# Ledger of designs, part 24: VHH binders against Probable E3 ubiquitin-protein ligase HECTD4 (HECTD4)

Target 1, 370 residues: Probable E3 ubiquitin-protein ligase HECTD4 (HECTD4), of Homo sapiens (Human) (q9y4d8r3627to3996)
Amino acid sequence: SGGDPTYAFNIRFTGEEVHGTSGSFRHFLWQVCKELQSSSLSLLLLCPSSAVNKNKGKYILTPSPITYGEEQLLHFLGQLLGIAIRADVPLPLDLLPSFWKTLVGEPLDPEQDLQEADILTYNYVKKFESINDETELEALCAEIASQHLATESPDSPNKPCCRFTYLTMTGEEVELCSRGRHILVAWENKDIYAAAIRSLRLRELQNVECVTAVRAGLGSIIPLQLLTMLSPLEMELRTCGLPYINLEFLKAHTMYQVGLMETDQHIEFFWGALEMFTQEELCKFIKFACNQERIPFTCPCKDGGPDTAHVPPYPMKIAPPDGTAGSPDSRYIRVETCMFMIKLPQYSSLEIMLEKLRCAIHYREDPLSG
Below, E stands for the ipSAE of ESMFold2; O stands for the ipSAE of OpenDDE; V2 stands for 0.75 times the mean of E and O plus 0.25 times the DockQ between their complexes.

## First folded at step 8 (VHH; framework vhh_7yz9_2)

Design s5 (at its last look DockQ between E and O 0.04; V2 from the best seeds 0.00; counts 0 for: pae E 20.7 > 2, grease 26.6 > 24.2, placed apart)
Fold by ESMFold2, look of step 8:
Structure s5 (fold): chain B 370 residues (1-370), chain A 117 residues (1-117)
Amino acid sequence: as target 1 above (370 residues)
Amino acid sequence: QWQLVESGGGLVQAGGSLRLSCTASGFTFSTYAMGWYRQTAGNEREWVAFITSGGYTTYADSVEGRFTISRDNAKNTVYLQMNSLKPEDTAVYYCAAHDIYSGYDYWGQGTPVTVSS
């Protein structure tokens, strides 16, 4: 509705971090970013490649016509980016590189940016570009027809056809050109068809209307001439930082539940295993444990003590597992992601701990048995 | 300078045949999809048939099996062979060229077809 979402986010910034008693500026920003990326808003869309584990958890601006309320939220997002730059406070936003390119006005690359955002469409386009003769085209069209016989096509349920239409990223079928529903793909126009699909996706990624709203919000906080001085990567770094897990900081901001001691043997195995992880594995662990790829570099609490306010998601909590179903070594690690809580079995060795942790990070929820 | 000119319309008895032609000038005809449309007084213009640059054809349900669209790229001409004509086929028939990249449609002046019962 008009204005309602923006009212909830019209919040004045103060020097709350100076006081440090009830919350901090960082705590507020991280809560807001969590809401902006939530499924309850239609502002951000997971990029299509995430469906096949490429750029998993990366977002783009939803490529659809915007309401007044959505425009105000996008303006607010631009303000948050500006505030992040001015305050040197990284935001936990996981946006695709194409977003940063469009924000600073750098042209999208029709090969690389399409591949990163939507590998399935990229591969589909490449198939049509690589066909050498009409026989291969006929085979490709038959393959497409066999894969899409269960499609939502009420006008032609039993006849295969390949017309100048395609699905938008939001699932709507659109014409690739005027009267595209009436134009069949043929040998002579196959490259035109492929180019039209590529152009559709690039226009969706460019998303001029939405990016304009974001830039307007950004411009209310910082001079937009700054954008001419920054690369897309530099813009991302200044607003969101790089994903980096400081293991010493994480350990200092970990609490142990009743009955557990930092010196317990399986706790020592736990930290020993994490010390063997690459940064990529550590980021996956954080995603598994609290559903975030980035964690803060600073906390208003002193050395992660339990009595101070922590910046979300901290503190990490290590707890005993629920129940007693046989040997500890046969159990799997469970997590409560909303609490950043790891329910850790008393594994008997570093090797078993390492194996179980690596198994766990392959899944975003509790590990599967067998 | 760019132009589409239809011809071949006229009066015909039900069950009869007509062949419409549309000649293009001022552009590279071989790269465009071509279509035929028709319009009766007081109604919206309706699609009849298309032919792609590669020669593949599609038809409206009301004319499939009775009408045949074809093209001769050497003559910059598209044809509509209309067989088994019915009184409901009475309309002004328009030729169109479709630019699949730009989405612009280019129209002829139309040629009237009257099918008597």
Scores: ipSAE 0.000, ipTM 0.130, lowest interface PAE 20.7, mean pLDDT 76
Fold by OpenDDE, look of step 8:
Structure s5 (fold): chain B 370 residues (1-370), chain A 117 residues (1-117)
Amino acid sequence: as target 1 above (370 residues)
Amino acid sequence: QWQLVESGGGLVQAGGSLRLSCTASGFTFSTYAMGWYRQTAGNEREWVAFITSGGYTTYADSVEGRFTISRDNAKNTVYLQMNSLKPEDTAVYYCAAHDIYSGYDYWGQGTPVTVSS
């Protein structure tokens, strides 16, 4: 075993222990994040808005009672966030803004955060808030009944009505108050009904129990006082970075080794090829090159710092291939993931460069293990 | 262990006022909807008022305009301000905490309110 002295962390997850270079460590973090996002653990839930293509791919903590095991995993998640901050390794997590607000102790916006997380419920509530008379309420209740979200009153079998119940984000019907199943939504209490639904969603989004576990884990790695100094967005950026690859940023922060220059023909082919890549392909390229999918958002060099101020393995480095035997066009791209170094042959055309890069990112996606 | 303790009940003349308090312990108070109920001998417990975790309130028709429910999350306490009391308001008043996920209600032991003519 070995380790990068920059990363003084030894993490155990589900009986697995990662040994080796910093590249292996980063891969480990990547795998752990993927497992935590797995539906098998049910720790994270796609936000309801994703069903209508709003905030697609964004997750929230599952709003349900947690087991001891789940609490431990959430604690571990917190530790990962702390490690990400300390090591400057962005985690491949896509969590809704409401999560970051609650994590840093910022109150949720009952309009904005609700709308972002669950646009359908938001619109549902708005309908009740916007009706002007009892006739409109009846019509709305009839509409809801047609969608199987209302029940018939036992006393008025012919009139569809709503009751003080609603579905949780996990799909369970719950009473909004004590004996809510027996309280009919009427003109005089419709605003309270709407408010109760808002309160339900905000409670679910706040998820105090789960966030407490996450914060406890985080606090075991970094001082929690730091959280009070960070905005939700800053916290997100420091832990997860950006969910896309900024190629211009990458290029601007690339170092060339052993006499290579940005103006070299094959280097131009390299960047030309990457410009043709989709975001998915770019993520795969970063994974290939340094064993993570994301790049840190912050750069000391932007603030006038020297290149040496970058946290290893950054910046990306391009170097000549090892050895001189054979035609450059016959060689494959190799990487030193621990150093984020690409050993790039002098390919003779953009087409060959593109082919070789695509080959590298598709066939060498898992450089682990060891 | 969860606990709800009511206080503030007693004897009052018609037209008078009382303020009931209910202090909670053993659970995350701020996440629960809180309610007041009342019960007379031989009758079912009836709903009086509730307040959501977000602070929204609603009242039974019989007490609307006279009673006010409020909460202080820092003190884990819910209040019922009762004004313009009537003899028909005489009952044992109970505090309840509603677990929205399980649907379970935590109940206090009750505090008696007697309104004399």
Scores: ipSAE 0.034, ipTM 0.546, lowest interface PAE 2.8, mean pLDDT 87
ESMFold2 (binder alone), look of step 8: mean pLDDT 84; pTM 0.839

## First folded at step 10 (VHH; framework vhh_7yz9_2)

Design t1 (from s4 with H98Y; at its last look DockQ between E and O 0.01; V2 from the best seeds 0.00; counts 0 for: pae E 21.5 > 2, placed apart)
Fold by OpenDDE, look of step 10:
Structure t1 (fold): chain B 370 residues (1-370), chain A 119 residues (1-119)
Amino acid sequence: as target 1 above (370 residues)
Amino acid sequence: QWQLVESGGGLVQAGGSLRLSCTASGFTFSTYAMGWYRQTAGNEREWVAFITSGGYTTYADSVEGRFTISRDNAKNTVYLQMNSLKPEDTAVYYCAAYDIYSGTRYDYWGQGTPVTVSS
């Protein structure tokens, strides 16, 4: 803590195909991504709009000067993105669309991307843009002053006023122009003020310096020309997979082993239980079963491809437990993560199935366990 | 003496593009924010775009995504790239310079350049 962050290893690829067939490898990538998103490294920041439902838990690159160590970590992040693409292992990264736009070289939308990243600033800017006269401006400034430590106007100590300063995403107050701290927002310059704030936030979202490091890392793994062929969304999907678990899709492609059938009672309980799961629980289940939280976007089976054309570790497999010792209801669910195989006891009820599944997804997170 | 001279206006078909220029003289251009306005006969002048001395930009909703304001401080010139023009964009376009440091309205205006977009 407090020192320059470092990463443990440098990844070198010699042109060999990397497949996400190892459960341990997938878990490793998952762990690395979680560490990169941790507050301890300060590389990523929850976006200001993270409290909004659609952007809940979304991150942006921290818009601050970067140290050498941070630059190396960003480069490493880029490498991870490349690995994800090559290995078809979705990364559990929750990055805002603005990041993906910048990564692929698409310009940000000054309205949409601002609103998505920082709704408060968006609304703030819109307020200044929408006022019709000086009276409204005065009222707006009064409102703002009531929320912030109002600085007194030198000419009118009782008149609330704004100045050409604003807070960065990291909470630092910065001048929007030279001597901005001494420039009052007035009717004549209010649009300039609004524009300055907008531009500040957009520059922070672009974060060209950090993205450059990420792109460099990415470019060491895959040709950067690929980025020119991908939309931001496609880039996100290829690196992070599908953002939700389609249970019907999962069920449709599940393979049953050693004589098990979809119509078996305990199998019905299994699917019944999963139908009761939230998306979060389903993600945990997938992680439990194969050490990744998301479904790869590039699986040919998604579009009705042949069953033989799956991206590993798909498809999911259900098999009976090893051995016959003890009551089925006393047994735990076990998995072979490398194969995405669930060893499922013949639990006697839906309730027991549900309990055992929930227990598995919450308490058995060690990929080496079981 | 301060002066703003607009150029680049003319007749263009709907969907076409124009690039307006405004060249400034007689003041320290790099310290001023620059703006474009437009006016039709019988109507008030409306704001189109601003660019600060530091390059911060903003646009009216009606032109957002179609117009781009830029500046070249070495040439004392502000530009307005107008793409996907519509008949509604027909107006006389004016360049303005703003001193944001004065705390009072301090604007320089050009004579305007006419833009006609035919349907």
Scores: ipSAE 0.017, ipTM 0.302, lowest interface PAE 7.3, mean pLDDT 85
Fold by ESMFold2, look of step 10:
Structure t1 (fold): chain B 370 residues (1-370), chain A 119 residues (1-119)
Amino acid sequence: as target 1 above (370 residues)
Amino acid sequence: QWQLVESGGGLVQAGGSLRLSCTASGFTFSTYAMGWYRQTAGNEREWVAFITSGGYTTYADSVEGRFTISRDNAKNTVYLQMNSLKPEDTAVYYCAAYDIYSGTRYDYWGQGTPVTVSS
């Protein structure tokens, strides 16, 4: 709506009538949560591990200095969490466990929570912690310098070096100590360097200022004293529910394109294969197919027509492949995630369908259609 | 209509024990968290103990290790077992019901049960 993001989410629930239109209320909440997780809004940051397909689609609170507008949005997020608890309506927020820990005041685990949020930084730190002599340090620094050849420092272009600086999760270079841009990493201080990077990331994940704003909004809806009684998991359950894929609901909200029918043999193989999946595998399938870990299993269908509102990402669409020569059994499953569309080859057996689906949900690179 | 009725207070010597009860009616007791508060003349009410609908308990620092809160959902009753009582525990004790989902809207108070701990 063209203004400050705070303006777009400055929505009041005073006087709202929810019991007569509960489906519309759920749909509204889910649209709001989609906007809050939008890349155009700086409120939530996709966790850095997503870049290597770890915790893909999981968010943290953006670790940046808080403005008044961001404080208002975070306060509103807290209010939504409280409303979800009071209305017993799960929100489709895909937040890392570290968020829930900080919300209820549980300490972060310096190994597990760092790995989950930023595996690349974790591995980088571990490299410095695991080297045994100065020769290994020089080799590691040379490896790092070769990755930044185009940006070599004019001060010491010949010898590989690392300085006491690091990038924040938002991509800003910061000094790890006073005058860190002028301090080289050496054998004598490598452990201090590693510890400083680890400390930076943990402070970003704890994000005390932003979490305080969220807790203030939550406290306007429920008594905050009760947060000391809830585990991170209980808090997530009461606001967002567990990730769970209702296969019957998914099947009922699937459309078949280009002359396909639910009774086609390979479509029956498809559903039969998904029935054999664990919930973990089903969640991976949903991530592969539409890049989300949580999808709704309610729909505000007032008149049941084709124009009735469906919450994103529904409906799922199954379509034939775009073509090519060769046996269907030699092809890979492809998707258009923005459309929740599965381009499904006409595989000849359930056994092959299972194999191809399992391959697809563990596929590291997501090839385009064509 | 909600009602909370506290009982079990009285006069007790320091080091003694006392068990308070609070019986609830007019709401679905098993879904509510319950708490005990106390008030000394001229002061605001002080939180003492809390028990969730699922049975998880917490206590104020001043009573931890000496007081035990418990509940019996079949009798719609919450209890406060008070051991090793001190003169500082002298107060009127109130129970309250909390709906975690509604916040403080369901904070109901009885008339309280007085507890006096003599030296």
Scores: ipSAE 0.000, ipTM 0.103, lowest interface PAE 21.5, mean pLDDT 76
ESMFold2 (binder alone), look of step 10: mean pLDDT 81; pTM 0.810

Design t2 (from s4 with I100F; at its last look DockQ between E and O 0.04; V2 from the best seeds 0.00; counts 0 for: pae E 17.5 > 2, placed apart)
Fold by OpenDDE, look of step 10:
Structure t2 (fold): chain B 370 residues (1-370), chain A 119 residues (1-119)
Amino acid sequence: as target 1 above (370 residues)
Amino acid sequence: QWQLVESGGGLVQAGGSLRLSCTASGFTFSTYAMGWYRQTAGNEREWVAFITSGGYTTYADSVEGRFTISRDNAKNTVYLQMNSLKPEDTAVYYCAAHDFYSGTRYDYWGQGTPVTVSS
């Protein structure tokens, strides 16, 4: 673990409504989340199965021993979750479902959650559970020994054996029971061995000590009773927003200002360009335009609500650029992030529009530089 | 040698209250998170309440609002105040210690104290 991180501020809420109307505020939350996810703090780590497409980029709470400082940071994380929910500002957190389950108090599924988080361990456990005789066990142990620097059994130097030890998610070898280093896996205890590994990994995934700190922080912002009413998925959605950008939805609710129309040529180029964007690029675009990467899940407009019922900063607004100086093609896209307003020059082609948009989303990460 | 000793269990009527205590010895109590668990015959042990070394608490949904976990580091003791007890709360209650700072994932368990809630 790194040094003891300290935060320079304490968040206190006096019951007032917090609205995510400030672009700077949204950006601040984004930055804080980014820092919390930083490897420098070691609070989060990629799950072992993060290489699998379904769980690509998903994090879990680090199951390693924590310092008091880290516990405080986890509490702070909980407060951020609460702020996100109250302010309708989605946090850019990619946390595994097991985290959300534990957060809302739902028990983990020993099969599904294990498989989702650590497919290697899942398969490892299944191998031991599926063997039918001692011969198969010996073969399995031989295979495992070939992959790991096999420590020679003092009693049978030529017989590959597993011991009641396993690696934590952080790569530390731990005993699965008292004196586990000295207990060999045999036919008689193989099921206990498998169960012990499963238990270890599930405990790591559950991470009750860390989640407790997070829940405490969350509870300081919102009533914890609310958690009992939410599914893990609902909790995730309410905190982190939609995991993808629905471009059609965005387009349908976009407002055009100062005489602009959806049918204007450069507006058509704009939407054409966005249609060519990947989800990642779209997220960057939203970040550029309003300082958040995701769309809030709780926007009433999603369900056909009145246009007046949007969660700030929605809806997106497109306006002409300030001033008329110079060729439109030489101008840059500017944004008012607080209003989710894009000041869009009348670019002369789709190609130019694409170039300018890509430039905007990659090079103008500072909301104050626009 | 480490030891956890639970006390305070017994028979109580529905709607009544009990206070369980668990006293630890043989390890640095203040660095451990403490948990209460319960188990009925034929069922798996279930988590009831948890308190971190820093004093943060969390509860199972079934006991939220009725049970309170607390700790006294000077006495090396963790408590479980159980109010508004229900027959469904009948179980053997176990105290556990969890180390925040150790790489070892050993849980220390008490022997348990029985709680019976009569209807």
Scores: ipSAE 0.224, ipTM 0.640, lowest interface PAE 1.3, mean pLDDT 86
Fold by ESMFold2, look of step 10:
Structure t2 (fold): chain B 370 residues (1-370), chain A 119 residues (1-119)
Amino acid sequence: as target 1 above (370 residues)
Amino acid sequence: QWQLVESGGGLVQAGGSLRLSCTASGFTFSTYAMGWYRQTAGNEREWVAFITSGGYTTYADSVEGRFTISRDNAKNTVYLQMNSLKPEDTAVYYCAAHDFYSGTRYDYWGQGTPVTVSS
């Protein structure tokens, strides 16, 4: 395989779009995404916070000058994102929220996005805001300077010094401003230094050259105008399907009422259908079922707290529908959102359960229905 | 589209004073940190002073106590008041706008204004 893999993949991808999605297609996308996240390609970099067990396994676009070949691979990544949306097949990519912000054109937040990407640098910046004297400043600067192997001071050879320099995310020392290598950090300019470090990291996360290549690839598959209606979270959910909803946790915190059992056939259909939902659909289900956009997916009861203790809105409750009007398959799912209770008809198949659940999450309940 | 224009340079006797101005256009001046730099023939450009968007100032040791940086955001102008000038202050002085707080912009540089301090 001496050819460019993106050309071969593009040919197969075009043919597969006509035929829809299958298990082989999903497996192929999984393999491609694993290759793109490979350290041997150097296209994606584990975010610096991963080194301290924050955002473990989350990637960013490598913030360095790119070759033409790397630009082509980033263009291909953009095409994959577009195909994921068009085919409704999520990619197993673990990208930091800052990537999604830059992809849709949302500005980075100087606090939140820095903290998520590089908690160590964020903590340094915050320490500059909280230190009280030059002794603390000297200690902080010495710690930062140790990353550069710079132990000599122009004024004191035995004293570590800190200059307007910092390590990039790829480990390269750079000047934070023109002639920064010749500007010592002192009490009078410490806030400017902290702001300069923040700016360096934000420029690396913005990564305009790489994001432009990704957007070009995306635009060749999906009109970018349509994506201006998507938030960063919606873009991530539609392309990668990262679970915002922990279905295993939800299932563990569900009670069955009026003689229902987890092993009942329509209950198995219910969970089977939810396993087929996208994260966007699961989010809509949660909103339909309890009128909340976000609910917790951790609680004290999982970590040795009382087994009977639940945080609102838990537990989810599944109950039989009221009355016996007509065939179960002709009935609609009803909810009592204040109780997180789902009145679930005994649908005869997974297909019907899936259809009825999708119908329910796309239409609002009448407030007086429960 | 954007521009930084220095003015106020010239010839002055040792012990004298000059005030440099740098007027910005084509970008949002009030959000940038501003700096002054100087360069003598055959040498690297040397930092002189910074002022943040909020008015906090810092100076190189060689000019502290003699030079004062200030800004007027309403006029999009940064100033460098140079007092007690010495022959070693002779240089071309440049202003710069630095985007220390955002990851989306590059630094801007002026064309420079010459200052000569005679002995």
Scores: ipSAE 0.000, ipTM 0.227, lowest interface PAE 17.5, mean pLDDT 76
ESMFold2 (binder alone), look of step 10: mean pLDDT 83; pTM 0.833

